VH-VL binders against q9h9l3. Designs and how they scored, part 224

Target 1, 176 residues: q9h9l3
Amino acid sequence: PRKMVAIDCEMVGTGPKGHVSSLARCSIVNYNGDVLYDEYILPPCHIVDYRTRWSGIRKQHMVNATPFKIARGQILKILTGKIVVGHAIHNDFKALQYFHPKSLTRDTSHIPPLNRKADCPENATMSLKHLTKKLLNRDIQVGKSGHSSVEDAQATMELYKLVEVEWEEHLARNPP
Short names: E, the ipSAE of ESMFold2; O, the ipSAE of OpenDDE; V2, 0.75 times the mean of E and O plus 0.25 times the DockQ between their complexes.

## First folded at step 12 (VH-VL)

Design Ga13 (framework fv_fezakinumab; at its last look DockQ between E and O 0.78; V2 from the best seeds 0.00; counts 0 for: pae E 3.8 > 2)
Fold by ESMFold2, look of step 12:
Structure Ga13 (fold): chain C 176 residues (1-176), chain A 120 residues (1-120), chain B 111 residues (1-111)
Amino acid sequence: as target 1 above (176 residues)
Amino acid sequence: QVQLVQSGAEVKKPGASVKVSCKASGYTFTDYYMHWVRQAPGQGLEWVGWIDPDSGGTFYAQKFQGRVTMTRDTSISTAYMELSRLRSDDTAVYYCARGDYSYGYEFDLWGRGTLVTVSS
Amino acid sequence: QAVLTQPPSVSGAPGQRVTISCTGSSSNIGAGYDVHWYQQLPGTAPKLLIYDNSNRPSGVPDRFSGSKSGTSASLAITGLQAEDEADYYCQSYDYSLEAWVFGGGTQLTVL
């Protein structure tokens, strides 16, 4: 069996009007929820909007943050060859400028059996906060102090475990 | 219709630069990666790099680092590739190609190509 | 030299089956990256023929099929027709090069 990790990233606003999302924190946990990686990351371009209410990123975090190129290398070494679980994970890979094999990618925002367990439409895009509350009886992303990428990665892994057997069997019969 | 329309053929001298354009129509330009691929006469396909039109972020094949610059103008849905310090072996048809719907893996839409001839 | 290896040419008579191989390595196909195939008719741009190893875009005849195993992929064409005479390229992603990589191309001749 392939090793499995979960990833979550926090982004800040760069580019015109701060509308472009650039990586500023990345957390990776193993199957048991143990933290394998958790770093603040300095984007290669000027930060226009820290988006602190959502990202939890503040200016002081960037002072000693790992430069993007170095952090990306560290992260990709962890992800290579593994099944990677995330929530709306395309956004995380885009921020990493990284292309993970589709067959090794699991996106908890688009898993029909998971939505079904939450009494949601099977093809709907569901938020991590909503799924976690419904299925794990946990409140994450509480308040307006920003998200914790460690907390979110851990929640994402626990959500996947709820459907892992069923979904892995489905994917084996229906390769993406 | 969904299409990529490229600029016309160019003839350049060694040492010059060329800038090829690729105008997207019929889809949301910023939702897809734009790739550039070249093909020397009688040769195979060679990937040059990509641009993310949303962020303006770029990634170039190592062979072209320092000589290629990819840009875009989102107001006119147009991507550009500029190749500098041209050599005779840069003579090729240069294609723009759209990455797949969400992840940029397969190239599902191609321009007709722009022939760039570099002659001494 | 091309990162993915294809035979330079292949031929078949009308109605026959031909296959075109595409051999990669552990840093591309062997790492789980999908293989895509493009058909290039003479004087034209490449056209997506097969994506994600085995899927056909709308408008591609079902006599074209693809598969992947280990570090290699294969394109099969059954019921060969004169219009299939073209160059065929496989393509994948290589994580070590951080690059989209193509095969060297295969010229298909219909006899």
Scores: ipSAE 0.377, ipTM 0.802, lowest interface PAE 3.8, mean pLDDT 91
Fold by OpenDDE, look of step 12:
Structure Ga13 (fold): chain C 176 residues (1-176), chain A 120 residues (1-120), chain B 111 residues (1-111)
Amino acid sequence: as target 1 above (176 residues)
Amino acid sequence: QVQLVQSGAEVKKPGASVKVSCKASGYTFTDYYMHWVRQAPGQGLEWVGWIDPDSGGTFYAQKFQGRVTMTRDTSISTAYMELSRLRSDDTAVYYCARGDYSYGYEFDLWGRGTLVTVSS
Amino acid sequence: QAVLTQPPSVSGAPGQRVTISCTGSSSNIGAGYDVHWYQQLPGTAPKLLIYDNSNRPSGVPDRFSGSKSGTSASLAITGLQAEDEADYYCQSYDYSLEAWVFGGGTQLTVL
């Protein structure tokens, strides 16, 4: 069986008025929650909005941040060939300018059994924070200091593990 | 209706540049990648690159690195592909094609193509 | 040449079944990337025919079907009709090249 990793990225605002989301941090954990990758990343364009309240990114984090192209290479090396778990993961892949096979992607924001377990509508898009609180009884993304992509990645992996058997069986019968 | 409208045919000399436009309508321009694919006469399809209309980010096939520039104007939902230092083997029909980045990677919408002829 | 391998031509009589193969490698189809198929009528732009291995867009008859296994994919056309005469291309993504890749194309002739 393929190895499984979970990914979470933090974005900053670039471009006019900071409306463009650019990768500024990426965290990857393994099945057990061990950190495989956690780096601040320097976008190729000038940062207009650090979005610190949400991203947790501050100007000081960019001083020694890894250039995007280099970071991208490192990240892709980790992701290639693995089952990648994430929440609203299409945003992470987009930020990475990367395409992962759909058959090897697990998006916890689109897993009906997970929502069902959380007493949420199966076809609704629930936040990672909500699912984590409901199913893991854990508070993430608290305060005003911004998110921790490591914590988010770990939470995402733990959530997926709750429905892994059922979902993998479903996918085997109904490939995406 | 949902469509991509491309600029007209071009005739260029070797060493010149060509810029092809692709105007999108009927959908949210920034929700899809815009791909460019070319087809030499009597030959198959060849992917050139894509642009993210939302961010302006681009990714080119290695073959075209340094010669191709993709841009977009979101105000008019138009994508552009410029190819420089043209050679005779650049003669082809150039297509713009819409591609999803989240739920599928297929090219579900194509322009009618723009013939670019490079000849001395 | 083309990263994905297709037969250059196939032919069939009206009403018959024809298949077009698309052979990739471990870095594209074998890596789990989906295969898409396009139909290109003479003098026209390609049209999406099959996406994600076996799905048909609206307007595509069910006599067109796709499948994928291992490093290869296949397009099947049943009840062949004269209007099916066209070029057919398979497409996938290659992570080693970081590029979308196409087959060389297959010319389908209806006899």
Scores: ipSAE 0.894, ipTM 0.938, lowest interface PAE 0.5, mean pLDDT 95
ESMFold2 (binder alone), look of step 12: mean pLDDT 94; pTM 0.956

Design Ga2 (framework fv_fezakinumab; at its last look DockQ between E and O 0.04; V2 from the best seeds 0.00; counts 0 for: pae E 13.4 > 2, placed apart)
Fold by ESMFold2, look of step 12:
Structure Ga2 (fold): chain C 176 residues (1-176), chain A 120 residues (1-120), chain B 111 residues (1-111)
Amino acid sequence: as target 1 above (176 residues)
Amino acid sequence: QVQLVQSGAEVKKPGASVKVSCKASGYTFTDYYMHWVRQAPGQGLEWVGWIDPDSGGTFYAQKFEGRVTMTRDTSISTAYMELSRLRSDDTAVYYCARGDYSFGYEFDLWGRGTLVTVSS
Amino acid sequence: QAVLTQPPSVSGAPGQRVTISCTGSSSNIGAGYDVHWYQQLPGTAPKLLIYDNSNRPSGVPDRFSGSKSGTSASLAITGLQAEDEADYYCQSYDSSLEAWVFGGGTQLTVL
């Protein structure tokens, strides 16, 4: 009966040499893939590298972006108390400066039944793009303009649905 | 004035149910979790569970699972906790407390408590 | 059995410094969850005293301070006053229990 959402984030480079990953876009979708949140976010420090080729973030997106502190509050309000699905989701939580309970976290990069459906080794960490192509027959992250966090969050939720019943039963028997 | 106003003391017999209310004022009721915490006479604080007033979603401590139901009425900014199949060791003061949305956040506003006495 | 362990009582004379310990484990304080402290005066509801390990809400005197290290936390009260006589509780989140957890409480007596 817990509500479930999927999250995906895009990061830009901050800090020395642009090597620190800072949140610049966050998208959250509900179980049916409807967008609950999609905002460009202004990092609290200077952007050194927009990483546009992967992030899709451009300088223009930052002009009216929501400041990080405000966006974090909005995002955490949506996440709190919910099962949160993501792909390599620890990076998203790190960018949010947040610790979501492990029992309420689902990471499609680390679900053995999902890998098995994709004919991949159950212990491998497969990319979202690869899993989506194999299991949903869809291409995401196409072209050179960067990723869409809405597209990626929606794909992540659809992937989880393929194994939801099996995996939720597994977790109930094997609490983290 | 930001406050939580709880219903009055209750005296119940073993096996009965009790429903305690907590009315919020001075802030947006649906922006915060509402927690319930109890304190038996001369003892410490024990977390019972939370309700998200926005969605109506709940989470209960394992000890109370199956005996507690938390609800709310957003039209009157009021949260409720109902405890069933009461036992004498359920005698306690029951507090409502407001918490932020992030897990592990503090309870920054408390009701004055509702004494529930369970005796034959 | 309280998940967080506090001494059952501490005492001090007016003007002295006292500390109250709060010992947790790897599933709560040791996992990086913040510690909050509450003061409960006799016959009253708990009141937030310290949040996020060391922050004071508006209206809490600066003689109250908190800290966290490893799996434990500490509340310090300097310049002890008679009005500080109360019960003090630490609180955190425990990921194994999926629950907010309190210490057993510490009764502070001002001599």
Scores: ipSAE 0.007, ipTM 0.522, lowest interface PAE 13.4, mean pLDDT 88
Fold by OpenDDE, look of step 12:
Structure Ga2 (fold): chain C 176 residues (1-176), chain A 120 residues (1-120), chain B 111 residues (1-111)
Amino acid sequence: as target 1 above (176 residues)
Amino acid sequence: QVQLVQSGAEVKKPGASVKVSCKASGYTFTDYYMHWVRQAPGQGLEWVGWIDPDSGGTFYAQKFEGRVTMTRDTSISTAYMELSRLRSDDTAVYYCARGDYSFGYEFDLWGRGTLVTVSS
Amino acid sequence: QAVLTQPPSVSGAPGQRVTISCTGSSSNIGAGYDVHWYQQLPGTAPKLLIYDNSNRPSGVPDRFSGSKSGTSASLAITGLQAEDEADYYCQSYDSSLEAWVFGGGTQLTVL
């Protein structure tokens, strides 16, 4: 079986009025929750909005941040060939300008058995915070200091592990 | 209706530049990548690159890096592809095609193509 | 040279079954990337025929089917019709090239 990793990215606002989401931090953990990658990343464009309350990113974090192109290369090297778990993961891949095989992607925001286990509608899109609280009895993304992408990646992996057997069997019978 | 409307045929000299436009309608322009694919006469399809209309981010095939520039105007849902330092082997029909980035990657909508002829 | 390999041409009589192969490598089809198929009628733009290996968009008859295994994919056309005469291209993504890649195309002739 392929190795499994979980990814979570934090974005800052660039472009006019800061409406463009640009990668500013990326965290990757393995199946056990060990951190494989955790770097602040410097976007190629000027940052207009750090979105600190949500992203946890501050100006000081951009000092000595890894340039996007370099970080992208490092991240892709880790992701290639892996089953990648994430929450609303299409946003992370988009920010990375990256295409991961659908067959090797696990998006915890689109796993009906996970929602069912959390007593949520199977076809609803639930937040990572909500699912983590319901299923892991853990509070993430607490306070005003911003999110921790490491914490979020770990939570995402743990959530997936709850339904891994069932979902992997489902995917085997019904490949995307 | 959902469609991509491309600009008309172009005739250029070697060394010149060409800019092809692709106007989207019938869907949210920023929800899909816009890809560009070309086809030389009697030849197969060749991917040139994509632009993210939402962010303006681009990614080009290595072959075209340094010669191609993709842009977009969201106010009119239009994507542009400019190819510079044209050569005779750039003669082709250039297509714009939308591609999903979340649920699938297929190119499910194509323009009718723009013929670009490069000749002395 | 196209990254994905297709036969240059195939032919069949009306009502017959034809198959078009698409051979990739470990960096594209073999890496898990899905295969899509396009039909290009003479003088027209390509049209999506099969997506994600085996799915048909609305309007595509069930005579067309796709499959994927290992580093290869296949397009099957049953009950061949005269209007099926066209060029067919497979497509995938190559991680090593970081590019969308096409097959060389297959010209289908209906005899």
Scores: ipSAE 0.919, ipTM 0.949, lowest interface PAE 0.5, mean pLDDT 95
ESMFold2 (binder alone), look of step 12: mean pLDDT 94; pTM 0.953

Design Ga3 (framework fv_fezakinumab; at its last fold request DockQ between E and O 0.84; V2 from the best seeds 0.83)
Fold by ESMFold2, fold request of step 15:
Structure Ga3 (fold): chain C 176 residues (1-176), chain A 120 residues (1-120), chain B 111 residues (1-111)
Amino acid sequence: as target 1 above (176 residues)
Amino acid sequence: QVQLVQSGAEVKKPGASVKVSCKASGYTFTDYYMHWVRQAPGQGLEWVGWIDPDSGGTFYAQKFEGRVTMTRDTSISTAYMELSRLRSDDTAVYYCARGDYSYGYEFDLWGRGTLVTVSS
Amino acid sequence: QAVLTQPPSVSGAPGQRVTISCTGSSSNIGAGYDVHWYQQLPGTAPKLLIYDNSNRPSGVPDRFSGSKSGTSASLAITGLQAEDEADYYCQSYDFSLEAWVFGGGTQLTVL
């Protein structure tokens, strides 16, 4: 258990028309849902679109935010050597410019047994909000004021626990 | 057909710069990272860095930091690597190679290489 | 100087089996990063031979196989043929360097 963490990130829009996703918040929780890391992060380039409806990021959050390079170093130190759980986790790793071993990566958006428990097609990519409501009887990402990456990371870990024994055994027999 | 087409050989003097191009065909250029790898004559492969063609983000091996610049033009599906302040030990074949970011980390498609010769 | 260590050369007669080792460390192969293998024929670019330790891309004969254990990997070639004469490179990712790392290369000679 001490070797497993869950991560969730919030992105803002940078680059032309704000279409590039840049990291603006990252939260990491342990197996029990305790917060190991939660920081607002200042992207290295100009923010064009805060995407507040989804990201929850506002201009005031950036005033004292940790610069991307420093935050990245802190985050990678936590992730190294751990099984890392996330939802659509490749987006989080891409925003971090980080490569994690496939054998230590768990993506709750692509776990067939989890979809099956939610009465969803096994190959479908299901949203975190949908899975959390269906399987944990919780509403996350409520309203239009934005997501909480702490709440989302905690939900992601709880979802993984529902299939952890089965999925870890599957991966041991079928290495990614 | 899926391929990477690189610019032709270059001869440069020490202290100059060189810019090598790599044009992608037959796949969505912005869906993959582009890596650059070099090979000095009779030597092994050495990773130089990557560029994300979608964002323009780059990451360089520490050895090349401050001398290499990677760019791209998404309108013509072309990646570029510029190496400045050339030295004789920069003489090498420079390859571009495609790598998927999301699930695969292998380099599954390579250009034919561009020979850069640095001599006075 | 190569982060991954390979023997400089190996040789075998046609029909024989050869293996090429690739030794890393706890910051790359030992950290769980997969090993990929590339074949480079004389005067040509490298091409992917084995990925994710043991998988063959389409078009690679099943005479080529790969494995990984601990901090090391191995490429095996059975039924050795003249066209297998090439240089072979292993590759992985090193989290301490934050870099893609290659072995020094192994020149395979078919006798």
Scores: ipSAE 0.720, ipTM 0.896, lowest interface PAE 1.5, mean pLDDT 92
Fold by OpenDDE, fold request of step 15:
Structure Ga3 (fold): chain C 176 residues (1-176), chain A 120 residues (1-120), chain B 111 residues (1-111)
Amino acid sequence: as target 1 above (176 residues)
Amino acid sequence: QVQLVQSGAEVKKPGASVKVSCKASGYTFTDYYMHWVRQAPGQGLEWVGWIDPDSGGTFYAQKFEGRVTMTRDTSISTAYMELSRLRSDDTAVYYCARGDYSYGYEFDLWGRGTLVTVSS
Amino acid sequence: QAVLTQPPSVSGAPGQRVTISCTGSSSNIGAGYDVHWYQQLPGTAPKLLIYDNSNRPSGVPDRFSGSKSGTSASLAITGLQAEDEADYYCQSYDFSLEAWVFGGGTQLTVL
């Protein structure tokens, strides 16, 4: 079987009004939750809004941050050929300017069996925080310090593992 | 009507630059990538690059890196592709094409193309 | 020169079945990237014909079908009609090139 990794990214605001979401941190964990990658990333454009309340990113984190192009290369090297698990993962891929094969993508925000297990509508988009609390009885994204992409990636992987067998069988029967 | 309307044909000399426009209508301009694909006369399709109209982010094929510039004006839902240092083998019909990134990557909407002729 | 390999031409009589192959590599089709197909009628822009290997957009008749296996994909046209005469291109993504890639195109002639 293919190796599986989970990814979570934090974004900051760039552009004239800070409305552009730019990658500022990326965390990747393996199937066991071990951190494979966790770096602060320097966007190519000036940061207008750190979005610290949510992102956890502060100006000090950008002092020695890895330039985007370098980080992107490192990240892509890890992701290539793997099944990549994420929550609303297309946002992460977009921020990375990256296209991962759909057949190798697992988005925990769009897995009906996962929602069902959490007693949520199968076709609803539930937050990672909600699913994690409901299914793992764990609180993530708490406090005012912002998100931890490592914690979020780990939670995402653990959530997926709950439905892995069922979902992989489903995908095998119904390849996209 | 959902469509992409491109600017008219261009005739350029080698070394010059050309800027082709692509105006989107009938859908939210910023919800899709805008790809550019060219086709030399009697030849196949060649991907040039894409722009994210939402962020302005771009990604170019290595072949065109340093010579192509993609921009957009969201106020008029228009994407632009500028190709500089033109040479004869840049002669082609240039297409803009809408591409999804969330639920698919296919190019599901195409402009009618803009012929760019580079000739001495 | 095209990253994906297609036969330059195929032909068939009306009502016949024709297939167009698209051969990639481990860095594109074989890497799991989906294959899309486009139809380009003479003098027109390409039109999406098949997406994600085997799905038909609205308006595309079920005479057109796509499949993918290994490093290759195939477009099948049954009940060939005169209006099917066109160029057909397969498309995928190549992670090594970091580029969207096309086949060289196949000219379909209806005899």
Scores: ipSAE 0.933, ipTM 0.958, lowest interface PAE 0.5, mean pLDDT 96
ESMFold2, look of step 12: ipSAE 0.649; ipTM 0.879
ESMFold2 (binder alone), look of step 12: mean pLDDT 93; pTM 0.950
OpenDDE, look of step 12: ipSAE 0.923; ipTM 0.954
ESMFold2, look of step 14: ipSAE 0.626; ipTM 0.873
ESMFold2 (binder alone), look of step 14: mean pLDDT 94; pTM 0.953
OpenDDE, look of step 14: ipSAE 0.893; ipTM 0.937
ESMFold2, fold request of step 15: ipSAE 0.691, 0.069; ipTM 0.891, 0.699
ESMFold2 (binder alone), fold request of step 15: mean pLDDT 94, 94, 95; pTM 0.959, 0.958, 0.961
OpenDDE, fold request of step 15: ipSAE 0.933, 0.933; ipTM 0.958, 0.959

Design Ga4 (framework fv_fezakinumab; at its last look DockQ between E and O 0.03; V2 from the best seeds 0.00; counts 0 for: pae E 10.2 > 2, placed apart)
Fold by OpenDDE, look of step 12:
Structure Ga4 (fold): chain C 176 residues (1-176), chain A 120 residues (1-120), chain B 111 residues (1-111)
Amino acid sequence: as target 1 above (176 residues)
Amino acid sequence: QVQLVQSGAEVKKPGASVKVSCKASGYTFTDYYMHWVRQAPGQGLEWVGWIDPDSGGTFYAQKFRGRVTMTRDTSISTAYMELSRLRSDDTAVYYCARGDYSFGYEFDLWGRGTLVTVSS
Amino acid sequence: QAVLTQPPSVSGAPGQRVTISCTGSSSNIGAGYDVHWYQQLPGTAPKLLIYDNSNRPSGVPDRFSGSKSGTSASLAITGLQAEDEADYYCQSYDYSLEAWVFGGGTQLTVL
């Protein structure tokens, strides 16, 4: 069986008016929640908006941040060949300019059994925060200090584990 | 209707540059990657690169890095591909093609192609 | 030369079944990347025929089908018709090259 990792990324605003989302932090954890990767990343373009209240990113974090190109290489090396779990994970892959096989992708924002377990509509897109509170009785993304990508990645993995057996069986019968 | 309209045929000398345009209509321009694919006469398809119209981010095939530049103008939903230092083996029909990055990766919409001829 | 390998040509009579193979490697099809198929009629741009290994876009007849196994994929055409005469290309992604890759193309002739 393939190894499984969970990923979560934080983005800052670049480009005109800061509307472009650029990767500024990436965290990857293994099946047990152990941190495999957690780095601040320097975007190739000037940061216009740190989006601190959401991203948790501050200017001081960029002082010794890993250049995007280097970080991307490190991250891809970890992800390649693995089942990658994430929440709204297409945003993370997009920020990485990366294509992961759909058959090896698990997006917790699009898993009907997970929503069902949380007493949510199966076809609705629920937030990671909501699912985590409902199913894990844990508060994440609290306060105004911004998100922790490590915490979010760990929560994402734990959520997936709740429905892993059922979902993997479903995927086996119905490949994406 | 949903379509990609490309600029007309080009004839260039070796060493020159060519810029091909691709105007999108019928859908949200920024929701899809724009890929460029070329096809030499009587040959197969070759991927050149993609641009993210939303961010302006680009990714080129290694073969074309340093010679290709992809840009976009979101105000007119138009993507551009510029290829410099042209040589005879750059002669091809160049296609723009829409590609998803979220739900699938297939190229589900193609332009009609732009013939670029490079000859002395 | 092409990263994915296709037979240069296949042929069949009207009403027959033909198959076109697409052979990749561990860095593309074998890595789990989906295979897409395109039909290119003479003098026209490619058209998406099959996506995600076996799905048909709207307007594509069910006599076209795709499958994937291991490092290879296959396009099957049943009830071959004259209008099916075209070039067919498979496509996938190669993570080692970080590139979208195509097969060399297969020319289908209807006899």
Scores: ipSAE 0.924, ipTM 0.953, lowest interface PAE 0.5, mean pLDDT 96
Fold by ESMFold2, look of step 12:
Structure Ga4 (fold): chain C 176 residues (1-176), chain A 120 residues (1-120), chain B 111 residues (1-111)
Amino acid sequence: as target 1 above (176 residues)
Amino acid sequence: QVQLVQSGAEVKKPGASVKVSCKASGYTFTDYYMHWVRQAPGQGLEWVGWIDPDSGGTFYAQKFRGRVTMTRDTSISTAYMELSRLRSDDTAVYYCARGDYSFGYEFDLWGRGTLVTVSS
Amino acid sequence: QAVLTQPPSVSGAPGQRVTISCTGSSSNIGAGYDVHWYQQLPGTAPKLLIYDNSNRPSGVPDRFSGSKSGTSASLAITGLQAEDEADYYCQSYDYSLEAWVFGGGTQLTVL
């Protein structure tokens, strides 16, 4: 079957009042958690709000960041042909200005068996931090320096592995 | 040097099967997906499906599911496409083409095509 | 009915510029998938002409150029020559169909 990767992105605020989310970092890991891609990305628009508390992005990261158009091309080449795992992954695809095939997309925020393992309601939207703590005994997103997209992508892949067999069988019976 | 060599023309009756071969040379066969594309006489190009020669995994266009089977033999760098329950509108030139990934990428190397004629 | 729409034919005199349009939808070109172009000379297999919207493979003259905007793409040929007489196909990927999709083809006639 198809190879699998996990992706996580960090966004900064652009546009009026900094309310538009623009891609400023992207990390991609393989099934074993090895880093395939990890770049700071320069948005094509002026950054109004670095959102550093959550994004981890600071002004110095943008000095040598990869321009969005180039980074997008690099990222899409990695994603092509692969099952892509993420958490609330629609936001990542929106920031990439890209829509991955639904049949090749796995969103750990929408997997009922994963919520069940965490003793959460099956239709609840659970944070990555909460699921990772309960199911992997790991603390992620610790401190005030913002999230690590590498750490988050790795956690996302490990969470999916907990339900991979069951969920892949479910999707085979119930194509999206 | 780098080329795809396809098997010769076939004439078949309705209801029969055909198996077309595509031998790769000059590059590492398992590093690229192999796609199949057909073209009816005087018509445009139609994608049939792909095989990943490394894993043997396949994916077929909806129109051909249940009638097409793609296989490969890595020891001789050869991909195969078999189409069953042939009908007259399957008459076409069948091309193999090399691509990098399963979707979104270009076909940078094409075979010369294999004419399959289905007639009674 | 091809998924990507191309004009059935286009013509031009030697030395002129011609363009060939390729119109898709939100599930293919509009979803962020690149457009590729193939040239098919009479009696031959298709040959890659433009990839990733605007890139030329080695050996393709710079008088061939491509662009993409929104849900559409365009192939431009400047300095038209007799040898350019061929069929031209655009190609992309459609995530709803989970399939490579081609335009219906454009027959270029050099007058």
Scores: ipSAE 0.007, ipTM 0.580, lowest interface PAE 10.2, mean pLDDT 89
ESMFold2 (binder alone), look of step 12: mean pLDDT 94; pTM 0.956

